# Designs tried in a protein design chat: miniprotein binders against Pentatricopeptide repeat-containing protein At3g56030, mitochondrial. Part 2

Target 1, 310 residues: Pentatricopeptide repeat-containing protein At3g56030, mitochondrial, of Arabidopsis thaliana (Mouse-ear cress) (q9ly43)
Amino acid sequence: STVNPNPTASPGRRTCVEFDNLIFKAGSSGDFEAVRRLLNSRVVNACFNTTATFKFLTNTDSYSSSLEDLRRILPQTDAGYTRKHSYETLIARLCKLGRIDDALVLINDMAIGEFGLSTCVFHPILNTLTKKNRIEEAWRVVELMRSHAIPVDVTSYNYFLTSHCYDGDVAEASRVLRKMEEEEEGVMSPDTRTYDALVLGACKSGRVEAAMAILRRMEEEGLSVLYATHAHVIGEMVESGYYALSVEFVMAYAGKDKRLDEENLGSLASKLIKRKRFKEAKMVLKEMSVRGLRMGDALREFHEKNVLQS

## First folded at step 7 (miniprotein)

Design e17 (from e13 with S1D E4R)
Fold by ESMFold2, look of step 9:
Structure e17 (fold): chain B 310 residues (1-310), chain A 88 residues (1-88)
Amino acid sequence: as target 1 above (310 residues)
Amino acid sequence: DPERKYLELLIEFLILMARQLIEEAREALDRGDYETARKLLDEAIELLKLALEYAKELGNEELIREIEKLLEEVEKLRQEIEEKISKE
């Protein structure tokens, strides 16, 4: 249900949203020849597939027949980027629907048709399995990647690492890092997601000072700290019920980048309010006020009513 | 291999976690909570043993010495706890 407009669309051409809407109508009505034509023509119009492209495929009666029709027409799309990206987008859609076995059927279709099977097509499968704690199945997918001579990359391993760190399982996280070190192909060095996972693992273990030291190491290595990265870690701690630790983490890191502080504290306060953790939220908002950090309208209203008035 | 970045990161992670556990154990010992202190030190030992295994695999003598000193500190604290429990 997300819309990703094409930022480089030429004047007078259809947007990514318009193409996705047309594909939705065609697929919903069973007109898969139109779906095929639209998949081809959107690339010609510099408008690429989005997370909404195959939204017409759902978990309803006859959804399996829609997949079979897609399996028939995808080989008939323009060779190269168009066809490869169509498969990648559909595989990601199937993973979102929880249909991993169907996604693996498409992997096999790509392999047989020699349509450019690559590491990135496996990423949504690994992500879904590791998030659902289906770790043994995820490792079997890694073995499938190896059987096709597809390199296992840092991103792939980071899904496992993040899953174990989310559980606070230091022993399993260390085994994944050991496997990453032993990988001879496609794994050169830890990236931002690798460090983020370890920060999360330390926080989940209640070791905030260790988390801060790891974050300092990340900065010393010259890895950029993104707002989305910090928001992800904060979100994971709140989702797990580690409210006090989430406040402790954000406060310990605050003071290094004012815009990052605004995003981190603001995001945390908003999440705490949504979870009805008003005492913790008030602590964060008081700190935002003391530090002169910008607040969104809703946050400002809450702060005025709940912190400044009583 | 002089560029063993994942193994170096792993060793650093384990050492950092262990150092915090040792500090928390000292605080527990200072307040007389010997069971908590012992539990935290046991956990620190497990992390340090794993870090030592990897430091030896890396061949980094400086890290090996650092980890061995930390293990000695932990064992000393464990003996102190046992001594205080016996005086009860």
Scores: ipSAE 0.510, ipTM 0.831, lowest interface PAE 1.6, mean pLDDT 84
Fold by OpenDDE base, look of step 9:
Formats: C-alpha cells, sequence, structure tokens
Structure e17 (fold): chain B 310 residues (1-310), chain A 88 residues (1-88)
C-alpha cells in the first residue's frame, strides 16, 4: 500500500495584510533581500501593495540607509508591473513623509532604467504639493513630466484646480480650466473631480446656489457624485445659515446609498446641533431613525434625550 | 471637440457665479449696504467679461447674448446704487 506522499500544502494564499506585515518586519530588520522577494511574491499572489507596504520607512535616523537599500533592490524586482507598482508605492510613501525630493530621485531612477514611467507615477507628488499650496513647485513637476514626454492628464490638472478652488480663487481656477482646454495631448474631458472642484470653489466663495447648480449639471452629465461633493455643499449651507435648505438638500439625495445617507445626514445633524439649530437637527435625526440609519454615539444620545423623551 | 467641453464648463461656471453675485448685490442694495453691493457687482463684471471672451471664442451666440444681458443688468444696478448714494 504505497502511502501517497502528503499533498504539498499549497502555500495558503497570503493576504495583503500578511504581506504588509512581512515586508514591515523585513524592512525594519534591514533584510531588504526579503523585501525584494516579498514584493515579487505579493504580485504573484494577486496581493497588491498598499499604503502600509513601506510603512517601515520613516523619518528617523535609518531613513537614508533604508531608502538607499530600497533603491538598490527595486530594480531587481520582477520586470513590468511588479517593479513599476513597487516604485509607485514607494513614491507615494515618500510623498506621505514629505520627502518630495527623494520621490523625484526615484522618478529619475525609473526614467534611466526605463521602468515604465507614466503619468500616474507623478500623481502622488502633484497631490502632495498642491495640498501644501506649493503650486509653483507642482508646475515644475508638470514640466518635468513633459520633458519625459509624459502626457499631463485630467487628474494632474484636477489637483491644481482643487487647490485653487479650496482657496476660493475663481480666477486661478479659471486659468487651470483654460489650460485643460488648451491641452493638446489626449482626449480630455471634465470628470467627477473636475466638477467636485468647481462645487468646492463655489462653496468656498460662499456661493451655495452656484454650487448646487454645478452639482445638478454634474448629475445631468451622468457623472458619479462624490461624498466630498455633498459634504462641500452641506458644510457651506450650514456655514451660510441656510439650515432649512440644508435639510432639504440631504433629503433630496437620500435613499440611494445607505452609507452615504448615514454620512450626510449624520454630518448635517452634528453641524446643526453645534449651531444650536435643534428643530432642524431633530428633523434630520428623525429621518435617520425612520430610515434605520446608524447614528454615532453623540447623535444617538442627543436623539434619545431630545427626540424620544419629548 | 473635447477642448470645447472645458471652455463650455468654464463659461457656465462663471455665469453661475456671476448670477449669484448679482443677486447678493441686490440684497445688499435693499439693505442699504451700497459699498458691499458695489464690490459684488464689480466682481460679477470681471467674471462676466471673462465669460464673454470665452463665449466669443466659441462663437456661441446664445451664451454671448446671455452674458450681455447680465452685463446690462449689472449696469442698471450700478446706476441705481449711484443714484441712491447721490441722494444721501
Amino acid sequence: as target 1 above (310 residues)
Amino acid sequence: DPERKYLELLIEFLILMARQLIEEAREALDRGDYETARKLLDEAIELLKLALEYAKELGNEELIREIEKLLEEVEKLRQEIEEKISKE
């Protein structure tokens, strides 16, 4: 009776979290060969890198050494997607750490090595710079993209647009839109983020009616509306004292997505309570209750005390 | 033409913003806040002029007419403000 050899336990599919933990341990211990292997294995196992993948890299004394080791091993990862994805992930981590110059060094590495430099590689850099209001530097990065014959896409421009809209600077926002119109490379069209930015701009300028009109236009164009877009409108309505209108607004958009409703109605209720608009707050909370929406602890307490005991 | 989409969006955005500014200016005028009304109208004019430039570039006669009508409205409001200031 030939004892059939023990079925080689198919190495259990490691989860993304498990890979991140293993990479963290390897990176923290200085085993960058293990990091390289894990990066390769991760893609093979369809577990893509996450924002936590390179979390072992921090602004500490070991930063420079670790970065140098990473720069050494990344070119040794599997060619194609694995290598490109690893660079993208690391660049994003560097941006999070505020190490923009080092991110640019990695971009240069990719260019020299021909590791598939693309527009998306620059997105984290542009996002970080524009959020920090380092607009001139962000434009220099755009020029760098062009110098490498990389097209500037809608996403890239949207970072600038969003930044200016956040500041309520309609003039600069207009200039960005004009640049987008003049862009020669690729078929560009306004997307969800473009409209979101304009709604934001209108809100930040105190122009709620304009914001609502833009939002309506966005819907008419068949574009998906972001939670952030609703948040802009709700925030500005409350800030401007349009309490009744804010209630009408959230009610008008309620019923499509439970999670969205929980966020919108919950956020509005909280803001109304903060402004001592208890009548309107009670209306919102009542609606949340009727719809079976989850309330945060603070809202629940308020609801119990002021709505149910009344 | 995808290029026209951004310009159209921009024009619409500018018009929407300008319309609201005009309305706010009317409200300010009704309150007797002439200074605020004037500032709001000035801002509206700037936006409308820019919109007009783009509308002309597009050759959109409908948008041009709409913007010109708004500019006329602004001018009337400005005149009203000046008249009220002169009587005070």
Scores: ipSAE 0.566, ipTM 0.826, lowest interface PAE 0.9, mean pLDDT 92

Design e20
Fold by ESMFold2, look of step 9:
Structure e20 (fold): chain B 310 residues (1-310), chain A 86 residues (1-86)
Amino acid sequence: as target 1 above (310 residues)
Amino acid sequence: DPRYLELLIEFLILMARQLIEEAREALDRGDYETARKLLDEAIELLKLALEYAKELGNEELIREIEKLLEEVEKLRQEIEEKISKE
């Protein structure tokens, strides 16, 4: 009979993981010429940089030397997307390492070299600073963006808004929204993350009914329903001890979107079980069963053992 | 269309309305200290909302907020009278 030894049609093409591994080996051994070549060739091979691309750069004793070598080589990568994305990826790595000053040095390198500095390059810096509650430094980065004529976008402001809302600081959140209204460039409108932050802010202030009203307004404005926004409300209600209200919330929203119902009731039941609120958890699980909602394995096991058998 | 200011004002009003309702419930059960604290917070939110409603020039919102502030102030005066009597 016939033999069919045919292998895969495109053998030998490197994957993004393979490129990252090669770059890791080259960078770890000090072969930055190889790093430069690999950064160029991976883009030609439709492999984008990842969070692993610059993992050889660490906070060890020799990190200053490795960064200086990267600063020498990156301008020599292929112009356009390759070079810009290499800078973006390295800046994000430096932010993950907590090396904000070094990230800002790379911003300056991009500005001087005219390598395509844009708003998105600043996002990891702003995100890191606001999450660490280094708000004054984050505003100074905004001033730096303006000094390079780079517009501050909704995403950038939402980092500040979310940070203040997480702290329950309504006054500062209000000032951020005022600044967003004042923006002269870009046609800015509240987006799903803007509403998400306000829902979170109301929850952190202990005003969950206000949070639900803002969520309703989000829906009335025709914005995409974020299952995560409902998760914020459920999570904060449980963390704040509003167990009965949390059950009422998921029941009030039930019936509109089966997948949303599965996420809301499922996540609430899991959180209630973790808190040993078994009476409330059983109520939620019974409702999930009545409505034909899917349960994860652990939740189904709890339901069968504690609800159906009792 | 000043969409961020409108959203901000609505957010502040919604939070203040909940505080006022909670304060009325506290007053009904005789918890005057809690009622006073809730109304103080509502006043702060409503004053901020009023500031932004004036900036927006929205007379309807200004009237709504001023009506709420008047309601809160009447409740505060009632509570302070009761606290003074112990």
Scores: ipSAE 0.532, ipTM 0.842, lowest interface PAE 1.5, mean pLDDT 85
Fold by OpenDDE base, look of step 7:
Structure e20 (fold): chain B 310 residues (1-310), chain A 86 residues (1-86)
Amino acid sequence: as target 1 above (310 residues)
Amino acid sequence: DPRYLELLIEFLILMARQLIEEAREALDRGDYETARKLLDEAIELLKLALEYAKELGNEELIREIEKLLEEVEKLRQEIEEKISKE
């Protein structure tokens, strides 16, 4: 019975983390030719860029110089996916740094160079602007997309929808949904984020029952529910004093995903303890224990002291 | 895609229903001012929902919304009656 030797992973393939570290070193030292080569090499090795790829670019004295060098070398990367992906990653980094204007400069670079400008390139910008409640500027970016014949997708609209829902502004949320409806037929349909936003809106308005109804409909439509969606509901229930209902809610949705359960039940337990709702907290922790769910250190300590010794 | 309007209408109806319930609770507590405000908000949402429902030509939704509007009106009348007796 010849044990087929596990094909030895060829020693020479670098991991995504290794590439990120190498790019970091190169970028930090000012060796942007090395950055260029590494960006090319990583794609060839099926190691895509990550949020850490351009972490060497920071809001420091070297920022302007580094950005200039990056703008110089990115056009020199391999055409197609490598180049496009590099721009997308850098734009996302710039957005994280709050450098929206510079991100827009790179968009312009992509447009002029015809480097594959697409809707997804704008997502980090729209996300950042809407999260910062810079709504008018975000709409200007949408117009910029249109001017480049870039379609505005459901994800783009969802950023606006989420922002308005976060503020509890049902009227503006409604306006966004109307705009989505008015888009070309068949191009867009409500997705997980659309429903999430509405659940958020209901929660922020103190309308837990409405939130739950929307959540149920989401499930009926066969859409995957985000952790964030459950978190909105749980948070609002606890904030509004619906402690028993919050327990019922997390129990009703438990059993599908262990990690999700750990997060939901753990989060709820922590919130209940913070509110000195020890009875309900004990119920949640007991259920976590019965299900073999992992508890954080603080919850474990509480459980040992208050549930197991009782 | 009409699904956006359908979703919007449903959302508005759900929100309005809850507002109506809260208004009833406020009324029961004798908080007429709060009840009135909640009902006003509900009316605004329902009117908007009605507009969209008509646009879709969904008769069932139209009827549902109209029924809710009637309910709101009854509650408003009840509030006025109670205020007048106090």
Scores: ipSAE 0.480, ipTM 0.791, lowest interface PAE 1.1, mean pLDDT 92

## First folded at step 9 (miniprotein; from e20 with D1S P2R E10M)

Design e26
Fold by ESMFold2, look of step 9:
Structure e26 (fold): chain B 310 residues (1-310), chain A 86 residues (1-86)
Amino acid sequence: as target 1 above (310 residues)
Amino acid sequence: SRRYLELLIMFLILMARQLIEEAREALDRGDYETARKLLDEAIELLKLALEYAKELGNEELIREIEKLLEEVEKLRQEIEEKISKE
């Protein structure tokens, strides 16, 4: 008794991609009343906004007009989820474009209109500012959150922690952790992202053994380790000359996500080749072949010349 | 629940332990300036960890950190002895 893996779409019902395409056409042609209607109707059709919803908004010489029109029509969208999500999506788009000041204008619009500001609306602003190393501005956004009585959550603090750890700044990372300890509510606790930031901090400081100890602690506590973070551990192991350990690490975590395995084993093989560790690289490439993992062009050529033809 | 303070102490101790190990390796190969710099960094981390362990009131952690500081002082003395003989 099998089930059909390809569900049948309802006849005539638009998909999220179709709504995004319609909004793109309407916004690009200046038909913002159509944009407003489409934002309302997509939610009625259970099609939520995506990262593509406001892609018609760009940094062209006409971009200020498009934003001003969006600022005019968003208050006129259906109240509740639809309007809040439209603001959230637009704020995230503005952050993607590097237009943080405009994102903050929308925050103020939501506050004045009482459209339901919450912590998650601020996340893309904090994420963008911390990734761009605009830390003082990010803390001013935290103060803005507090001025609206909006709680600062673990996710918000983790953006700061991750940024400092990426820079290898143990002192500043420590200050963030202490600030998280000082928070009034006892509900906030370290999560997987908190631990992964510390693994990153150890790696960026060149201390791969400390990073491995933190990973072992996470596993002992039953926490899931983010596999995307493993790329930094692999890189630091190779930089530090731990070639055998790097192969063992990748093999120990392989088998859970084929795309991540392709990235991790592929990046390890490339790094080993660069350092002329050809025996270890051949072992990794052979394992990639056995597991059916895709190789980039350079790795495939090396594998064909040095593994299959040897 | 002091969970972030416990995590911070763990992080500082683990980083310091690796710094001490790297300093021992540098000492063994005769790189006394590298060994000294690594130990100075380890001391900074351990002093901070000790401050937080005292705030937490964790006597076991306090003893462990103080033992690590004693090991660092022993290594510093060894480095100075080797520098004076060379």
Scores: ipSAE 0.636, ipTM 0.880, lowest interface PAE 1.0, mean pLDDT 85
Fold by OpenDDE base, look of step 10:
Structure e26 (fold): chain B 310 residues (1-310), chain A 86 residues (1-86)
Amino acid sequence: as target 1 above (310 residues)
Amino acid sequence: SRRYLELLIMFLILMARQLIEEAREALDRGDYETARKLLDEAIELLKLALEYAKELGNEELIREIEKLLEEVEKLRQEIEEKISKE
């Protein structure tokens, strides 16, 4: 039983969390020179930026001034990875704040400065716009990518595909897939997210059998199935009143990943309880217990009260 | 890569097949209007699939889709017959 030694974090290296906290303090106090230094030092210490790195930037009165200061100091960070990574992280933060226009300004900064503009820099923008159903604007961003000779990858198209599938718009989903086919041969292939979107589309259209067939095809292609994909199917089965089938489904896929099982069975149990399908819910909870799966507090309480005391 | 087109055709066929089955169920319940709507939607998907299958030059898929279109037409005729007898 070779106990893989927990790599003892060398006592002297700052953690990613520590850097984030220091950057937060510096940014909150308006010390952007410190922010610059910390961004540089972070990479040297092999601590990458996180989603929390620019958490000091918020939609408050200080937003505009802070953004201006950031735009000033980012070009002054170490050239290459540090600078590029900092822009990417900040763009993602701006997207989270709903500041798409400002994100595009930073894109322009990167273009002008030649700071390593790439496809991945646009992903947060495309994701945000498509989730907000701002499809036309998202396509304008795609054109912007092309104008900078940046290739549009499968991930970019998948955002559109997912959005249309979420709406149950098969026609528009088809158009996106057609566009993907028209891309340079061999550069793109359907991936896990592509299939996930199609499963979602089938589910949103109330077509569970189609969803299952697509899922099977995905497995046959050797693609890993996302939790989200299972969630789509489970959700639609319960919504459509296929309670027995939903139980069968989660049981069939159980045993491969404990975390996935906890999520799938737990989610299903919760939905069944909400629908007052107590018999099926008890079956799921019993299975969770037998498998030693963690239950949320509400499910645990229900299990203790209705399964163990009966 | 014809992979996306193949996937698209598969998707459309699967969706259409389910619509056809739902239409049959509606027909059995006497809900002719719902059945008709479902079949119309199925036809649209199958026509699109057929176009793509022809583009691929996949004769097997073409035949499969054409067979489904024939099935839909038969169901339409059945609906019309039942409506006329009422």
Scores: ipSAE 0.580, ipTM 0.821, lowest interface PAE 0.9, mean pLDDT 92

## First folded at step 10 (miniprotein; from TH9 with D1S P2R)

Design TH11
Fold by OpenDDE base, look of step 10:
Structure TH11 (fold): chain B 310 residues (1-310), chain A 108 residues (1-108)
Amino acid sequence: as target 1 above (310 residues)
Amino acid sequence: SRRYLELLIEFLILMATQLIQEALEALDRGDYETARKLLDEAIELLKLALEYAKELGNEELIRLIEKLLELVEKARQAIERGDVRKARELLMEAAEKLWEALKELREK
C-alpha cells in the first residue's frame, strides 16, 4: 500500500511512518513516557495513528507489563481526539492479537473515564468475533453498546450478516436483515457492505447467477462496488469450473477503474494458472498488457515466459 | 423505510429462481434426486420470502409467492410420481412467476 505522502508535509514535520517507528522503539524499550509524548505530538502534527502504531505490543512475555503501562499512560494523553484515537487504535491492536477480553477492559476504562466511547470503538471487536464465528459473544458486545446508549450502526450489523453469508446460512442472514429493518434509530439503509455480504452468500451457496443479479442491482442503486464483491464472484466461478464465464465477467466490468481492473484481472489470472487453465490465463494477461495494467511479479514472469516468448 | 425487507425478499427470490433453473437442468439430465433436493431448498427460501412479504404488506407479492410455493410443491410431487413432463411444466411456470414477483418488488 503506497501511502501517498501527504504533499503538504512541511519539510520539518515528521511523517506518520516516522512516528510509528519512534513509538515502536519507545514501546519496545519500555519508555512509555516517550510513547505518551509521541502520541500527543502526532496529532499536533496531523499524523493519525495507524495499524502499526502499537505493533510493539505482541503476545510475548512482556505483553501484560506493556499493556499495564499503556493503560496507565493513555489517560494522560491530551484530552479529546488524541486520547480517544489512541484508545481506538490500541483496541484495534488488541483485537488483532486476539485479546478480546483486554479490549473490553479498555472499553470499560473509556466508559469510566468518559473518554468519548462511540460505535466505531466496538467495530474491531465485532469484526474479530464474527470472523472467528463467536456469534453469541458478538451479540453480547452489541448489548454492551446498547447499555452505554451507543447506537448500533449498519457497519456493526454487516459484520454479522457477512459472517452468516460466509457460512452460507441464508436463514441467519435473513434474521440479521430483519433486525436491521427493526432498528428505529437513524436512517439505516443497505450499503455497499450489505450488498457485498449478499453476493458472498449467494457465491458460498453455489448460486453464481443470483450473485451476479445482486451485483447488478447494487450498481443500479448507484452503490460503489468493492473489489471484494467482484472477488467473491470470480472465486466461485473459478471454483465451479466456469472459466470462460469468469473471463467474460472481468472483461465486462473492465475499463472503469484501473486499480480495480488490476486487482480483478490479476486475481483471476493467478487463479486460472493455479487451476492449469493456461489458455484463459493468457487471454487475461494479454488484456492486462493491452490496457497497461500493472502485474505482480509472479504474473509478469508467467507472462514473459508463456505469452511473449510464445 | 422497508428497504431491508425489500432487499431480503429480492435476495430470496433470486436464490429461489436459480434453484428452480438448476432443478430444470437436473430433470433434463435425468438426475431426479438432485432436482428434488434443489426444489426442497427452493421451498424453504420461498417460505421465508412469504413470511417477510407478509411483514411488508404487499398483497400482490404475497399472492405470487403463495402461487410459487404451490407450483414448486406440485412439481416436487410430480417428480416423486415419475411424471417428469408435468414437473417440468410446473417449474417453467414457476420460473415465470418468480420473474413477475421480482418485477413487482422492484417497481414498488
Scores: ipSAE 0.745, ipTM 0.901, lowest interface PAE 0.6, mean pLDDT 92
Fold by ESMFold2, look of step 12:
Structure TH11 (fold): chain B 310 residues (1-310), chain A 108 residues (1-108)
Amino acid sequence: as target 1 above (310 residues)
Amino acid sequence: SRRYLELLIEFLILMATQLIQEALEALDRGDYETARKLLDEAIELLKLALEYAKELGNEELIRLIEKLLELVEKARQAIERGDVRKARELLMEAAEKLWEALKELREK
């Protein structure tokens, strides 16, 4: 692969894309001393590692030998942020590849070398395991964190909570929340992801009205509202055939955030049209028009033909 | 504070509230099997809420949830014997107690 220098860059200064391309070329050719030097020099150029930095590492025959070479040279990178971030980036890459055991080997390398092992390094491991429903393994990783005196944070617990809520397992979700109370000791409080998981859990249990009440509670607490959280509710209402209620839901929340309103009403209108619920869809599109909310091309064409011209 | 435990109890009570409302609707349409199943689920959630209310140490909340369990259990029994009018009355009273429990939980 060839490097095409950024034509707007200052003389002698490389871009983040250039560093990733150079690292890809060096790693692919087996030049791991060049990889080490590039990991050091990119920080000097105010360029951080990206999801592309270790893209040369794949699940092919070369990946096992490349990992051993990376394990040899990473301790030799500049101490502090450079080395820590290189390990974090590589661990995240291994998790993307599904190589959890290899990621755990790097955890141990960081622990032995005292390279700044912290909670955030474990996040991609926990996320991957919980999303793959490997819950027992994820709890063993929590035990590993404790064995290194690494605190388990809200983000870590939220991966478990979300997994149990996705399955509709209220009892296990309850146990996770209780554990969060025991170990948090008042340092952190429920956050947007905590409420998102509970809204999801209520929706997966088929209790969309409870989900709406939890969402209102989230907003009363002043937490940042995620489109994904509203999407859980809208999606479940339409899936369950609660078309009129879905319209009422988006109308009840309209007026607080124009961008959120555009996403909610637009998404609902599209879902209703797909389900051939044209009466409900027209109600939503009329409200979007009255409120001056932007429509996508398909919705605007439908609105012009079926609402304005009818 | 005990914010995660309070959120957990609120979540359980809100879920039970919808289950009771759905059970009332099932009674209205004559679907007594669905009503009984919904009340069984509500009872399980309220039992969990009671356990956590005891851990929280809120005595008024404990009394409210204990009364809720009594009302819902009686309503379930009334459905089994065919006394739909009594079951409906008991569930309406339970709905009022659910509101009182939410108010008590949020008062702090």
Scores: ipSAE 0.593, ipTM 0.872, lowest interface PAE 1.4, mean pLDDT 86

